# Designs tried in a protein design chat: VH-VL binders against a6w1c8. Part 14

Target 1, 192 residues: a6w1c8
Amino acid sequence: MSLSINAVARTQEGKGASRRLRNEGLVPAVIYGGETAPVSISFKDNELLKAVGTPGFLTGLVEVTVEGKTEQVLVKALQRHPSTGAVMHMDLQRAQADKAITTRVPLSFINAAQSEGVSKQGGRLTVESKLAEVRCLPANLPEVLTVDVIKGQLDQIFHLSDVILPEGVELVSLLKGEDHDQPIARIGKSKR
Key: E = the ipSAE of ESMFold2; O = the ipSAE of OpenDDE; V2 = 0.75 times the mean of E and O plus 0.25 times the DockQ between their complexes.

## First folded at step 6 (VH-VL; framework fv_masavibart)

Design s27
Fold by ESMFold2-Fast, scan of step 6:
Structure s27 (fold): chain C 192 residues (1-192), chain A 124 residues (1-124), chain B 110 residues (1-110)
Amino acid sequence: as target 1 above (192 residues)
Amino acid sequence: QVQLVESGGGVVQPGRSLRLSCAASGFTFSDYAMYWVRQAPGKGLEWVAVISYDGSDKYYADSVKGRFTISRDNSKNTLYLQMNSLRTEDTAVYYCARGETYIEYSGTWYFDYWGQGTLVTVSS
Amino acid sequence: QSALTQPASVSGSPGQSITISCTGTSSDVGDYNYVSWYQQHPGKAPKLMIYEVSNRPSGVSNRFSGSKSGNTASLTISGLQSEDEADYYCSSYTDSSTWVFGGGTKLTVL
């Protein structure tokens, strides 16, 4: 149903405090935005790692419970340790019904096997981007964005402009102009 | 002690190429994202490019996209900037800078240590 | 042209406080708590003074403080000293996965 995680409020911020928390198996984070002041929080690293591995946690709305109060938030930023994948810091933005949010949403490529490029021309779909950055109101946030490759021929390149956008959803890159229309997938020659 | 030392700057004609290097020491280079930031003579700072700890993620300023390539060699603790199709407006001191942690979803948001810079002059 | 707006100059007397503003949009300063500030003396590399809006690195004087309200971040220097005379730059992450700087502010201590 809805994704949720528990957190503990904390009063200190800054590098020294964060290092101490991480040594104790806690991950510092902050909840900000809306009319309420920012709140410094921490997560247990094993609970957070499990949550982060759950589909939709980093890309959708999440319920965070702090001292018995639950808020809907979006993961706005996240830093990870390169070797362990452990979350080092997380920034969570409160969702407001009337304020646009930005986040990264998974791309789903459909109908590759049915395309002429794959089925008739010996091609294979290669995905170059698995996520796209969107701007929309919280109510319009999709769980996934679809790219339909059914009409793809061999050597076809698909771009961000090929993404099927639901009502009220914009791609951040395309708001900066069409020269930011980056490749996201291609049908290339299959290799054994 | 963190040290970043840039090299490779010089005077070049428009349309030519230069490769800048940044030698890192005093920290585990492979654990950090790295940046290039430039400053034209008498002007302000401009971010150029960033590269993730393992080289898999790269982002560029619009002014250099398609012309500049950031790369790194973690076995040599060295960051690179390949600058192609140079223009007179690329004339600047180029700084190497470190990001604190691995980049994922917005990554590092600040530049904690800086090198002393290397001057690139593009003139006819 | 700079993406973030700073005053070109600011001045103060020793012992006074000054504030430097950094104004962006909702797509950078407004939506993120990732504003940083840098001090640059002539001929030198920039030095990090403030990160993530209000945090000070080890070794930076507590006379330096940062804050943010809406789309405007501020750097405040209290107990102004002659050594504070420098150029100051703000920086922010943006929702297009880029980093932008302000145009810089020359602080004169007189």
Scores: ipSAE 0.005, ipTM 0.489, lowest interface PAE 10.5, mean pLDDT 83

Design s28 (at its last look DockQ between E and O 0.05; V2 from the best seeds 0.00; counts 0 for: pae E 10.6 > 2, placed apart)
Fold by ESMFold2-Fast, scan of step 6:
Structure s28 (fold): chain C 192 residues (1-192), chain A 124 residues (1-124), chain B 110 residues (1-110)
Amino acid sequence: as target 1 above (192 residues)
Amino acid sequence: QVQLVESGGGVVQPGRSLRLSCAASGFTFSDYAMYWVRQAPGKGLEWVAVISYDGSDKYYADSVKGRFTISRDNSKNTLYLQMNSLRTEDTAVYYCARGETYIEYSGTYPFDYWGQGTLVTVSS
Amino acid sequence: QSALTQPASVSGSPGQSITISCTGTSSDVGDYNYVSWYQQHPGKAPKLMIYEVSNRPSGVSNRFSGSKSGNTASLTISGLQSEDEADYYCSSYTDSSTWVFGGGTKLTVL
């Protein structure tokens, strides 16, 4: 199941062009990368709002159709108006089957309630990081990364190295060395 | 019309603390993320920290993580940098800078307006 | 040490064109469309000249242009003028959700 959205090609000249588009209910965006020239596009604001609210749109591969041509892209940035939350701009990177991409993937912590730390030792799981930065080929991009806390004891700290990595997926922080193995969750004493 | 004015710099001994302020005017401060960028004498620019428009997200350079804290008071249009456990290598002119737009999950970009800078000298 | 590599200096005569390179890795310049360029005159704060690789802010001369190929971004200044003499810095977003700068390039207008 792929996520898709339609866009219209545009020519961009200066900041005035982007303001004009937004006044017409259009959100400017750019598709770049893939060893091909960047292309300026626009989305209908209401279609984009629905798409952004769909799980996986900001973290997974998206199909964008421009003038009858469909490209697979990754959302690299989503710019919002600070007070209204309206999408002001998007940066979309072309996915190439043979080139690694970098993106943020949600972390899912499973089996906390069944762990000895929670069930028998009065602990509670506290999540410190909800996302992890990954590097992989587009075909290997997971929808979620799992951390199994089933064997967790009271006072256990879970780190990025505890994430279950699918084949072909690397954690960006761990590529920088062992001192970047950050805590992502803890089983600590319950408030009660 | 946009103005950013840093203050609070000075000479301080290693291991001490110092707090920098940046007074903003000429724009709606609460609509912009803010940066601290430093430049050691005769050297290049180094990003230090960023804070989102509402103060909910903060990111730091590895060289200052755990020692520096960025904060803001939107009611006073003021950005702060609390610098603890100062080292001689922290000696630099500290600039505050504005981000043009907020980028969800990334803070803001680019550094579109800069203050004049305030000099921090860490020496015995 | 700077994360992005720039030549220490470049020079040109009035009316000529020069290009300053900014080389990173596939984890910064090569992966993102967030390369910006800053001009700094002695004793002054930096000024934004180019953002998102090739976009110019209002008030910046069209003599300044930006581009990117692979892991290398370039700033080109055409029709050199004496006031262009300054230090130029590139900057990029990274896979670590941080920002890095180049070492800077001193432009001398002969």
Scores: ipSAE 0.032, ipTM 0.628, lowest interface PAE 6.4, mean pLDDT 84
Fold by OpenDDE, look of step 7:
Structure s28 (fold): chain C 192 residues (1-192), chain A 124 residues (1-124), chain B 110 residues (1-110)
Amino acid sequence: as target 1 above (192 residues)
Amino acid sequence: QVQLVESGGGVVQPGRSLRLSCAASGFTFSDYAMYWVRQAPGKGLEWVAVISYDGSDKYYADSVKGRFTISRDNSKNTLYLQMNSLRTEDTAVYYCARGETYIEYSGTYPFDYWGQGTLVTVSS
Amino acid sequence: QSALTQPASVSGSPGQSITISCTGTSSDVGDYNYVSWYQQHPGKAPKLMIYEVSNRPSGVSNRFSGSKSGNTASLTISGLQSEDEADYYCSSYTDSSTWVFGGGTKLTVL
């Protein structure tokens, strides 16, 4: 279930042009990747704001339509105004069906309340990582990765290796070796 | 500290020309768009013109289009307004104002700093 | 290039809240969130008080707030003080890649 958004190709380049676009209620962006040259585009700020507020837009595949042509892309970088939070610029990487992509995907922890550590031992689940970096083909990109903590005990630490991986999806950190199996959550008692 | 100082105002007859200057200091002048805004005596503010950071883009109000020219010299940190074919209705205090800029993870929007203004009087 | 519509004058007593309206069209106020408000005391240059409808620059009192609905932007001044007596102007970006100002509002503190 990919999100879609419309953009317009830019004819002017440079810092000044980008500033003017922002004044016009437009957000400059760039699409890059693959064998095709980068393309400078702009989004309507109101449309982009709605898109950014939609779950999966920043972490999943997005269909961008420019002059009637649609491309699948990933949001790789998002620059925001430091005070207002308005999107000032966005970098979009093309997704190719036959090329593995690397991106961050949200983690979802389930069954915490039913775990022995929480239900019987008075612990609380603390999430240390909300995202995990994955490598996969675009078609295999999950919207979320699940961590089942039902067997969790008090003081137990969950790691990336505890993530339920869909077929074709790899965790980038685990590919680097066992020493990169970083903690992502813990069941413990909070300090007063 | 950001400072903008206008100069070049005076009394001129209709049809004559006048050139205004705005000296900027306290910031990187070349990073900012610059604006002219005027105010007739006892009247409201009127947007006049804008020039981009490198002078590549210029826009004018319809009331001055074809008669006024905005320009800048970034090496001198100076903004200019060449006013030709002046009319009585051009009589006003002319303000220069700092415009927008963009640096990654930052932003500035127009008219955050104004000069003290310079009076231009067009009369027969 | 027509000016935005503001009331000619508003008044209030110290401590009260007042609101100044700024009405434009779908080609300016209605189409963009680039509405600004300026305060001008007699014989002085304008001062930016609000930008992008509701944002305050550093150093501007939190008594000043801005909002927009449809083609009308509003400036609200709470806890009115004597020093707030001034002219207030709204401005907006337009579809013509220009800026337009309102006619201005004289605020009197009674």
Scores: ipSAE 0.020, ipTM 0.580, lowest interface PAE 5.3, mean pLDDT 90
Fold by ESMFold2, look of step 7:
Structure s28 (fold): chain C 192 residues (1-192), chain A 124 residues (1-124), chain B 110 residues (1-110)
Amino acid sequence: as target 1 above (192 residues)
Amino acid sequence: QVQLVESGGGVVQPGRSLRLSCAASGFTFSDYAMYWVRQAPGKGLEWVAVISYDGSDKYYADSVKGRFTISRDNSKNTLYLQMNSLRTEDTAVYYCARGETYIEYSGTYPFDYWGQGTLVTVSS
Amino acid sequence: QSALTQPASVSGSPGQSITISCTGTSSDVGDYNYVSWYQQHPGKAPKLMIYEVSNRPSGVSNRFSGSKSGNTASLTISGLQSEDEADYYCSSYTDSSTWVFGGGTKLTVL
């Protein structure tokens, strides 16, 4: 479903100001892109923590309301505290309905346990990529991309070309040619 | 293939020390926060400590604060737990677990890969 | 003690669906979507099954699903199989920037 969050405009910028905001329970962010100048904003820390934990927030379109005005944005970058995972800063890109966007989308590998490689041949699925970069119009942006590995055999390698793509969604690496069809997972006998 | 292998467990008397190691491979170790989590025999999971990707920040559960020290050597892809003044209640399987990187992931996957664990038994 | 409450055990027959609950507070479950579920077979390390309440990581069967209502998160396993017999733990990230775990639920497949 459609996600929204309230933000507060700010005029003070820079790394020193950002640390003061975080000490006050606020998370600095910036909205950029489109034909409008960048806007510096902040989010309440606990509201942002709730939002980033909501399915689709980090991979889909989000409505950000700043002083009653709403903007459609995509989370472009999220910086977290290296030890705690607390959100430190967020970069937001304005989305335009008729302009393609490029972003990362989670990969979901389904049916590994039922595959012959895992269930009968002593294999284990090893995931090598958790995200894939996609290009699509904002309305077509999926929350997740699926790779069905039900037919997987021991020693099989799955590649980007094995990803199930919804209408209007392209994998950026595959647009560069067949030699960019990189491995994303494999079924193999694991060592510890 | 992401792999975490703990070592250094054993049987020790109360008041003594042990040092656990966790060897990491199959990923860029220096990009990730790392955790120690323990599980007493037949009991649930308990978070013990976390260290930032570069080792600059360390946090501990109250039950171990002041006695345990987490550290890492990014040149050797190794995580450590120095356990001093051990008590019988520290008896557990100790797991090394990978945290998330805020650069690549949203932080939705703490503990997405675990080691096999190493048993620490503290008894007289 | 654990801040997240799980039933001690649950059982079901092959092919059935079961649900395991995880109840906390608004500060650890209700207001946030950081509930994760872990499966642990005896003598093995835990395995992440569900993150952010309802998301399934790569390699996890779609028979596993997660949801939340109020301060209670739920793990649902459909089409029970013998290999689903294990201990299941929920966890969440809290306002106080700490992870909490539930006490665990033993699932028995009859």
Scores: ipSAE 0.005, ipTM 0.527, lowest interface PAE 10.6, mean pLDDT 82
ESMFold2 (binder alone), look of step 7: mean pLDDT 89; pTM 0.914

Design s29
Fold by ESMFold2-Fast, scan of step 6:
Structure s29 (fold): chain C 192 residues (1-192), chain A 124 residues (1-124), chain B 110 residues (1-110)
Amino acid sequence: as target 1 above (192 residues)
Amino acid sequence: QVQLVESGGGVVQPGRSLRLSCAASGFTFSDYAMYWVRQAPGKGLEWVAVISYDGSDKYYADSVKGRFTISRDNSKNTLYLQMNSLRTEDTAVYYCARGETYIEYSGTYGMDVWGQGTLVTVSS
Amino acid sequence: QSALTQPASVSGSPGQSITISCTGTSSDVGDYNYVSWYQQHPGKAPKLMIYEVSNRPSGVSNRFSGSKSGNTASLTISGLQSEDEADYYCSSYTDSSTWVFGGGTKLTVL
């Protein structure tokens, strides 16, 4: 899902420019990639706060409008203030319809409560990884990747290969070989 | 003062295990992503692993994937590297390093604080 | 081969400017603005000189500057001084959620 946000173009200038912007309630960002030169931009912090809180903004396609021109971008990286969580900087990569993109998609674990491991064996689901790195065309980018843990027993470990993949979506780690099938969740003994 | 101190290095035979520690002081450890970077004698830097500020995300170099485990204990301000199935090519000085700040959905920005390193020698 | 390509050596005289290149691919340097540069003197830990392509940490001389064009990042040292003699490494984030270093460049101040 695409969301929209407005940005202001600016010249990336001088030492401490990003600190000056933050003092004005602005968050610096860069749009790059494709065949067009990188553009330095800024977002109003209150608008960005609302956008970041919207499902799909950090993981899906986003429409950014700069000086009346709208571009489809992906949030490739985001720097936060460690204690406040405020966004300090963003890297936005242009999406092209015919070019594969690499991004991170949330993992959703379904049917944990219905599994024998949880319902009958006193276990609980512990999530080791909340995101998976995918490669796909922009049109094939899912909002979420599902892991069905319904058949999980106590002490079972779930791996990236257990993720249900839509057509046209690949997991980057699995492209590297069998030894990159990392654990993503487990059903372990409950403390209750 | 902001400081990182590695320990746990030593001489070990191939196939064995070692656990390295990195003690952090002078900053809020739980606010930063942490790295392990190694350097073989006379060679260049090689990234080994990174762990997010809360320990929820971990990433490894292909050369160590499945053999090394990065972990942290924020209550003790300590970073760990569990090294299993060691090979002679793992011989290196191992540095721990702090990112400038943490990044959501990725590793971290540049490594602004480094420890002095601890030597691991894997030799028969 | 290193994932990021740097020249093995570069040299200059005091007061000159030199530039060290760091060439990757579209899946690292080209697609991300997470390029950092490190200075390492013999027997010492690396020191961060540049992060996020062009930013300097507090305490790093403004003689050091960074830039990027396409798949190549560059470190430029102006007003070269004898204490700049060291090994320099670039590093970048990748599409695999990993970090890679360049092979390193030995800077000699003649």
Scores: ipSAE 0.006, ipTM 0.544, lowest interface PAE 9.5, mean pLDDT 83

Design s3
Fold by ESMFold2-Fast, scan of step 6:
Structure s3 (fold): chain C 192 residues (1-192), chain A 124 residues (1-124), chain B 110 residues (1-110)
Amino acid sequence: as target 1 above (192 residues)
Amino acid sequence: QVQLVESGGGVVQPGRSLRLSCAASGFTFSDYAMYWVRQAPGKGLEWVAVISYDGSDKYYADSVKGRFTISRDNSKNTLYLQMNSLRTEDTAVYYCARGPTYIEYSGTYYFDYWGQGTLVTVSS
Amino acid sequence: QSALTQPASVSGSPGQSITISCTGTSSDVGDYNYVSWYQQHPGKAPKLMIYEVSNRPSGVSNRFSGSKSGNTASLTISGLQSEDEADYYCSSYTDSSTWVFGGGTKLTVL
């Protein structure tokens, strides 16, 4: 199973050209990075909507096919309409097997309900960060990073160092030093 | 007409805390990402922090990470910056600024409207 | 996180054109089309002049234009006027999901 989407090469750039594309049900995007020049492309909005709704599309590797050529890319940036949430533009970075990539990966907090802090001490898990910035080779990119809060007591704070890391995956903040070990969740008293 | 008005600046001793506020009007506050950008006297601009339209995503400059917290209250159309463990090098005019695009996995791409700024002086 | 390189100053005469460069790396200016430019008069807040490399907000004179080649973005001001005298800053999004500014360029109209 692979995540894939078809795109069409586009020759026009600028605000007027992009507005016309959106009126035709097309979403402009750019593929960049690696040793090849950036390519302007467009997606059909219906196909893109389905793809964006698929788990892993925004956080994992995606295969984009343009004029019969397929490339592996990572969604690096996404621009949405502020009121409607419709995708207006995407930046796609080429993945190279031997080059480390930096991206955001979702955090999953498990066993909160089974912790003493929640089950016996009247606490509630409050998530302060839903994503963590990772550095790894494309082959090592996880779909999710897990934080096990089973041992959590009331008032306990969980930090980036509490994240369970797969082989070959590093947290960018922790590479900058111990003083960058950010709080990501806490078990606090329920407001009632 | 878009307006952003900062408040809460002042003179504070090193190691102390200060909270800045930015009151927004003239647009639907909950549709926009918001930024804090600072400028030390006689120096250039430095990005400090950003918060997504719903408050779910936050990013910080390395110089303030762990000390500053950005937050927002969409019911009050207000942006906040909680500044802890202040240092003399945090002395600057602090601007709030609006970003016109939604942040999901990456940031807003430019600062389209700016407030007048509020001066924070960290000295003994 | 990296800072963008701008010349400290640039000067021109009324009616002439000047260009201000903004040089980064592949991890910011080179990889992204999210370069913006800001004008700041003394004692005032910055004003957006150019966004996404070459786009102008409503109300900004068409004398201001932006471009990019490789890792260098450029702001060009044509038909230079005395009121253009200000500090100009470039900004870009980066691979680390941060925003960086150039050191600023003081434009003097002589």
Scores: ipSAE 0.011, ipTM 0.560, lowest interface PAE 9.1, mean pLDDT 83

Design s30
Fold by ESMFold2-Fast, scan of step 6:
Structure s30 (fold): chain C 192 residues (1-192), chain A 123 residues (1-123), chain B 110 residues (1-110)
Amino acid sequence: as target 1 above (192 residues)
Amino acid sequence: QVQLVESGGGVVQPGRSLRLSCAASGFTFSDYAMYWVRQAPGKGLEWVAVISYDGSDKYYADSVKGRFTISRDNSKNTLYLQMNSLRTEDTAVYYCARETYIEYSGTYYFDYWGQGTLVTVSS
Amino acid sequence: QSALTQPASVSGSPGQSITISCTGTSSDVGDYNYVSWYQQHPGKAPKLMIYEVSNRPSGVSNRFSGSKSGNTASLTISGLQSEDEADYYCSSYTDSSTWVFGGGTKLTVL
């Protein structure tokens, strides 16, 4: 995936600097990592909202252009305003093709409604973990990790080991052994 | 500017049907699970139905299961609630609500609500 | 019927503090740090006041604070003002991957 977004460099510091930026429709962000110093930048909030809604923006390499200079980055963190959903801050990590990264990737549970546990046994999927921490090279970072619950029966518990892993992707918790294979979802009886 | 605008409410007789719509703007609609939450006159909030971000999973409160159908059209940024076999106890203001979380932190809550649309089921 | 228990009403005088409780079970408030509080003025939509037990959205006065102990969450409003008069609802995430609401508390500022 090749996605791009424009940003503006900034040097403003001190209390209230981020509030002033947001009042102008700008979202503060920082580019960090690699061997160069962190750079403070800002995005137009409407352009950023469109970008974060584009598939692959949060998981793939993104080209950020600041005053005519382009860097390849990964979205490392994204904070949203609780009442408006607007992006309030973003951390962007410089991508180094040969260096493994650790980050959290959304878990997608597919085929719950089609499983026997839900469709025939009166169960409901309860998700206990919506994110999983992964370790991989930047090029191997998935947009989402899938858990297929199609064969789920009532009272079945799904664990991190049930996650479908792409080539080159490891779950950080599982690197420490089977006793770190935590539950991530279960099909249980609907509670009243 | 995040906005949710409900429409389609009105006065209907028991046993009839109504379809509610919720028009979303100012955010990427397809990234969020959406809820219908209702409030009977003088009563508290009651969850009615939820739909996943892609429309693949749907869940209903027992009080409406089998009668109401939640759906969404991500290409139109619109959420729907089809209400069949309406009963007097379905009389309420119906709110469209967005379920959100802080990305990469995993925290969840309802961050935005529409203005509501009144459904009155009366004979 | 709501699963979370709130007092039907509370009252206070301007400048005082009041606390509204929200009691659930280990399958909601006790096991999850996803407790939210909403303020509703007559004829208006609910407004988020607190999320994740104790966090305030931007634009919400620091007079509003949240806490949790065991199966009970609490909303405290300090320096009570006339405009705080409203209905307050708590909500919590549940084992069923959905939300449950409290019955609501009417706050009267005398």
Scores: ipSAE 0.000, ipTM 0.408, lowest interface PAE 13.7, mean pLDDT 80

Design s31
Fold by ESMFold2-Fast, scan of step 6:
Parts: sequence; structure tokens; C-alpha cells
Structure s31 (fold): chain C 192 residues (1-192), chain A 123 residues (1-123), chain B 110 residues (1-110)
Amino acid sequence: as target 1 above (192 residues)
Amino acid sequence: QVQLVESGGGVVQPGRSLRLSCAASGFTFSDYAMYWVRQAPGKGLEWVAVISYDGSDKYYADSVKGRFTISRDNSKNTLYLQMNSLRTEDTAVYYCARGEYIEYSGTYYFDYWGQGTLVTVSS
Amino acid sequence: QSALTQPASVSGSPGQSITISCTGTSSDVGDYNYVSWYQQHPGKAPKLMIYEVSNRPSGVSNRFSGSKSGNTASLTISGLQSEDEADYYCSSYTDSSTWVFGGGTKLTVL
């Protein structure tokens, strides 16, 4: 709940309004979801740039304050300029305490250097997925999901089922069946 | 002028492998996410896979997970789909398509499409 | 099975307006503002007509418009022309980081 950002309300009905907003250093965004109508807002580009660079902002719960009213939201979409990386648009979904949310949470791989595959067998950990999609109540949303690779051997492949899940957290892919237990990392032979 | 040209389609037996290519021109290939979408004869569209602009993020339809691999070579402006363990149900026209760069919990859409390449899986 | 429900067919006369619906769930159409629509003529690749519910790409006629209410998105074509006769598909992102399409609607211009 430490992550917060201020926004200003805007009218989405203006002809050419989004292009003019961006020329003024403002990034258009929308807050939607729940039973309340969507609200068009904008962020100052420099404030949003700092926020987006903060760990957990794009993957966790964020408090957005608009005209003195604070809402808990989740970043559901973020559009960047392909060449510059500048944020061009953002979609924010309202979080409700009694309704499950779906979002992507960072994966952290621990103990690779201590594994037999790396330490004794000349292997190196290659991460194939940096994020995992979770479903949980907002209060149960973790900041990170851990994969312990300490028992890994050379040529070992780690899958979503190897993720350590806290109480109340489900992996969306695993809800579809075991054939959706996708690879997320491997210990392979190092190349010079 | 944006152009996407698929190649590599053909007739293959069940259980075999096939690799599709999509040659891109008329835009900065490395700035865009790329998709594969298929359409079985006389049927509707089905999304197959997506790859981010730099190749770091990949997502697959449940029907192809573990069998298909999407990849790209930005130095050659080329998108690939490696199809392993092919089934008769994989028979379709395969389209490559371009999309906007959206990261994390974002969504995508298909703004330009190639002409498609037919893959027929039969014995 | 198509995840998004569209009518199998719709028809109209030249100059009239028609609307095609696309119904999903809260986990796709309802919770997101990212519905897109595609036009496909026989033997041709699909063409993007609408993205992000209501936006038109450059070069798409303003006769095409999109909207959304709850779990249902709609494509409206005004001033119907014979060239509009085609299959139309809706698409949406899902909570599972996948993309789904509707079953398609065949538009006949009579």
C-alpha cells in the first residue's frame, strides 16, 4: 500500500484531446471496473515515469488519488511508444476486497549458484519466464513468487508447478490442467 | 507500406514437424509485437501465439502449449513458428500479424495481417 | 467452442444500419476496454476495423463504429454498402493472458 500516485480528472469527449494532453506532458489513463462508471484521468509524464520504474507498480496494487478520492487499482494495460518507451496510455482496474483479481507477479529464482547443476556440473540458470499469472483476492496478492532451484541438476527444467504458492494464491495456467504446466527456467550447459 | 509474407506451409503427416516463417517489411520490425493466428478451413479465427518486440515474452494458446514455439530474428525482420507433434486438428491457414507494444497485464490487437500459408496435416 | 458469442448471420439493405453483438464474460469483454473487430472477405486475410472498443485505424470508414455495454460489445455499420458483405469477428484479451475470438457473423447485403 506504499505505492501511490496523483491523477487529475479529464473529459474524454474532446476532439483531439489525447494528442494535446501528450503534448502538455500528460499521459491519459482510465480507471474502470467494479460497479462505478469508468473515470478518465491523466498523469504527469515525469511522475508516471518515476512510478513505472518503481518495483511493484506495474504488478501490484496501487493507490490513485483523483480529486481527493483514493482508489486501489491494478495496472491492466500500459501502452508505450515503441521507439522511445514513453508511456502513451494506461488502463487501471478497480480492486474490490471480496472479488478475485488476475494479474502478473514477478518470479524470483533463488539458490541457483548453490545448486548441483550450477556449482558442480558446469550449468547456468536460464530464465524463460519473468512473470507468472496469478488469481487471488487483493489482500493475498504477493509482491513476488519464489522458485527454489537449489536441488536442480544439469539439464533440469523448472515449471510453473515448482513455484512456491502462498495461501490463497492460484496460478492461472495450472487451473487449466497439467498440460499447461509451462517451463519457466532451465539449467543448461554454459557456452563461452 | 507494411507487408507480411508467410512461407513454409505444406502437407505433413501427423506427428511430424514444420517451421513457418513470416518476412516483414515497411516498418521497424523490432518495435512491434508479432502474432500467429490460424483459421481451419471453413472455420473461424483462433489465436496461436504472441512474441514481444524483443523476444523476451511469449504466450501460447492452450491447444498448442508444449508443441509450438514462437521466435523472431530482428536482424532478419523475420518471425517464426516451430510446430512439433502436429495433429490433424492443426490443419489451418496460418497468418502472421503485427501488434502494438503493450507490457505486463496489457492487451493486444492485430493491425496488419499477412496473406496466410496453408498447413495440412493428413496421413 | 468460441469463447465470445456472435450471431451466425445478420442482413441489411444498402443505406441501412446493422449492428453485430459480441458477448463474453467479465473475465474478457466486461473487465477490459480492449475489444477489436475484424472484417474478412472470402479467400482474404482479416482486416482490422475497430480496436480498443471504439477506435478506428487510419483508412477505415467512419460508417464503422464500436461500443460496449457490460459484457457485450457491438459493431455498428451505417450506410450499408455491398462491399461490406463479409464475415466479421470480434476479439478480446482475457484474464488468462490469452486472446479469444467470437464465432464470426456473416453479413449479407440484400
Scores: ipSAE 0.005, ipTM 0.522, lowest interface PAE 10.9, mean pLDDT 83

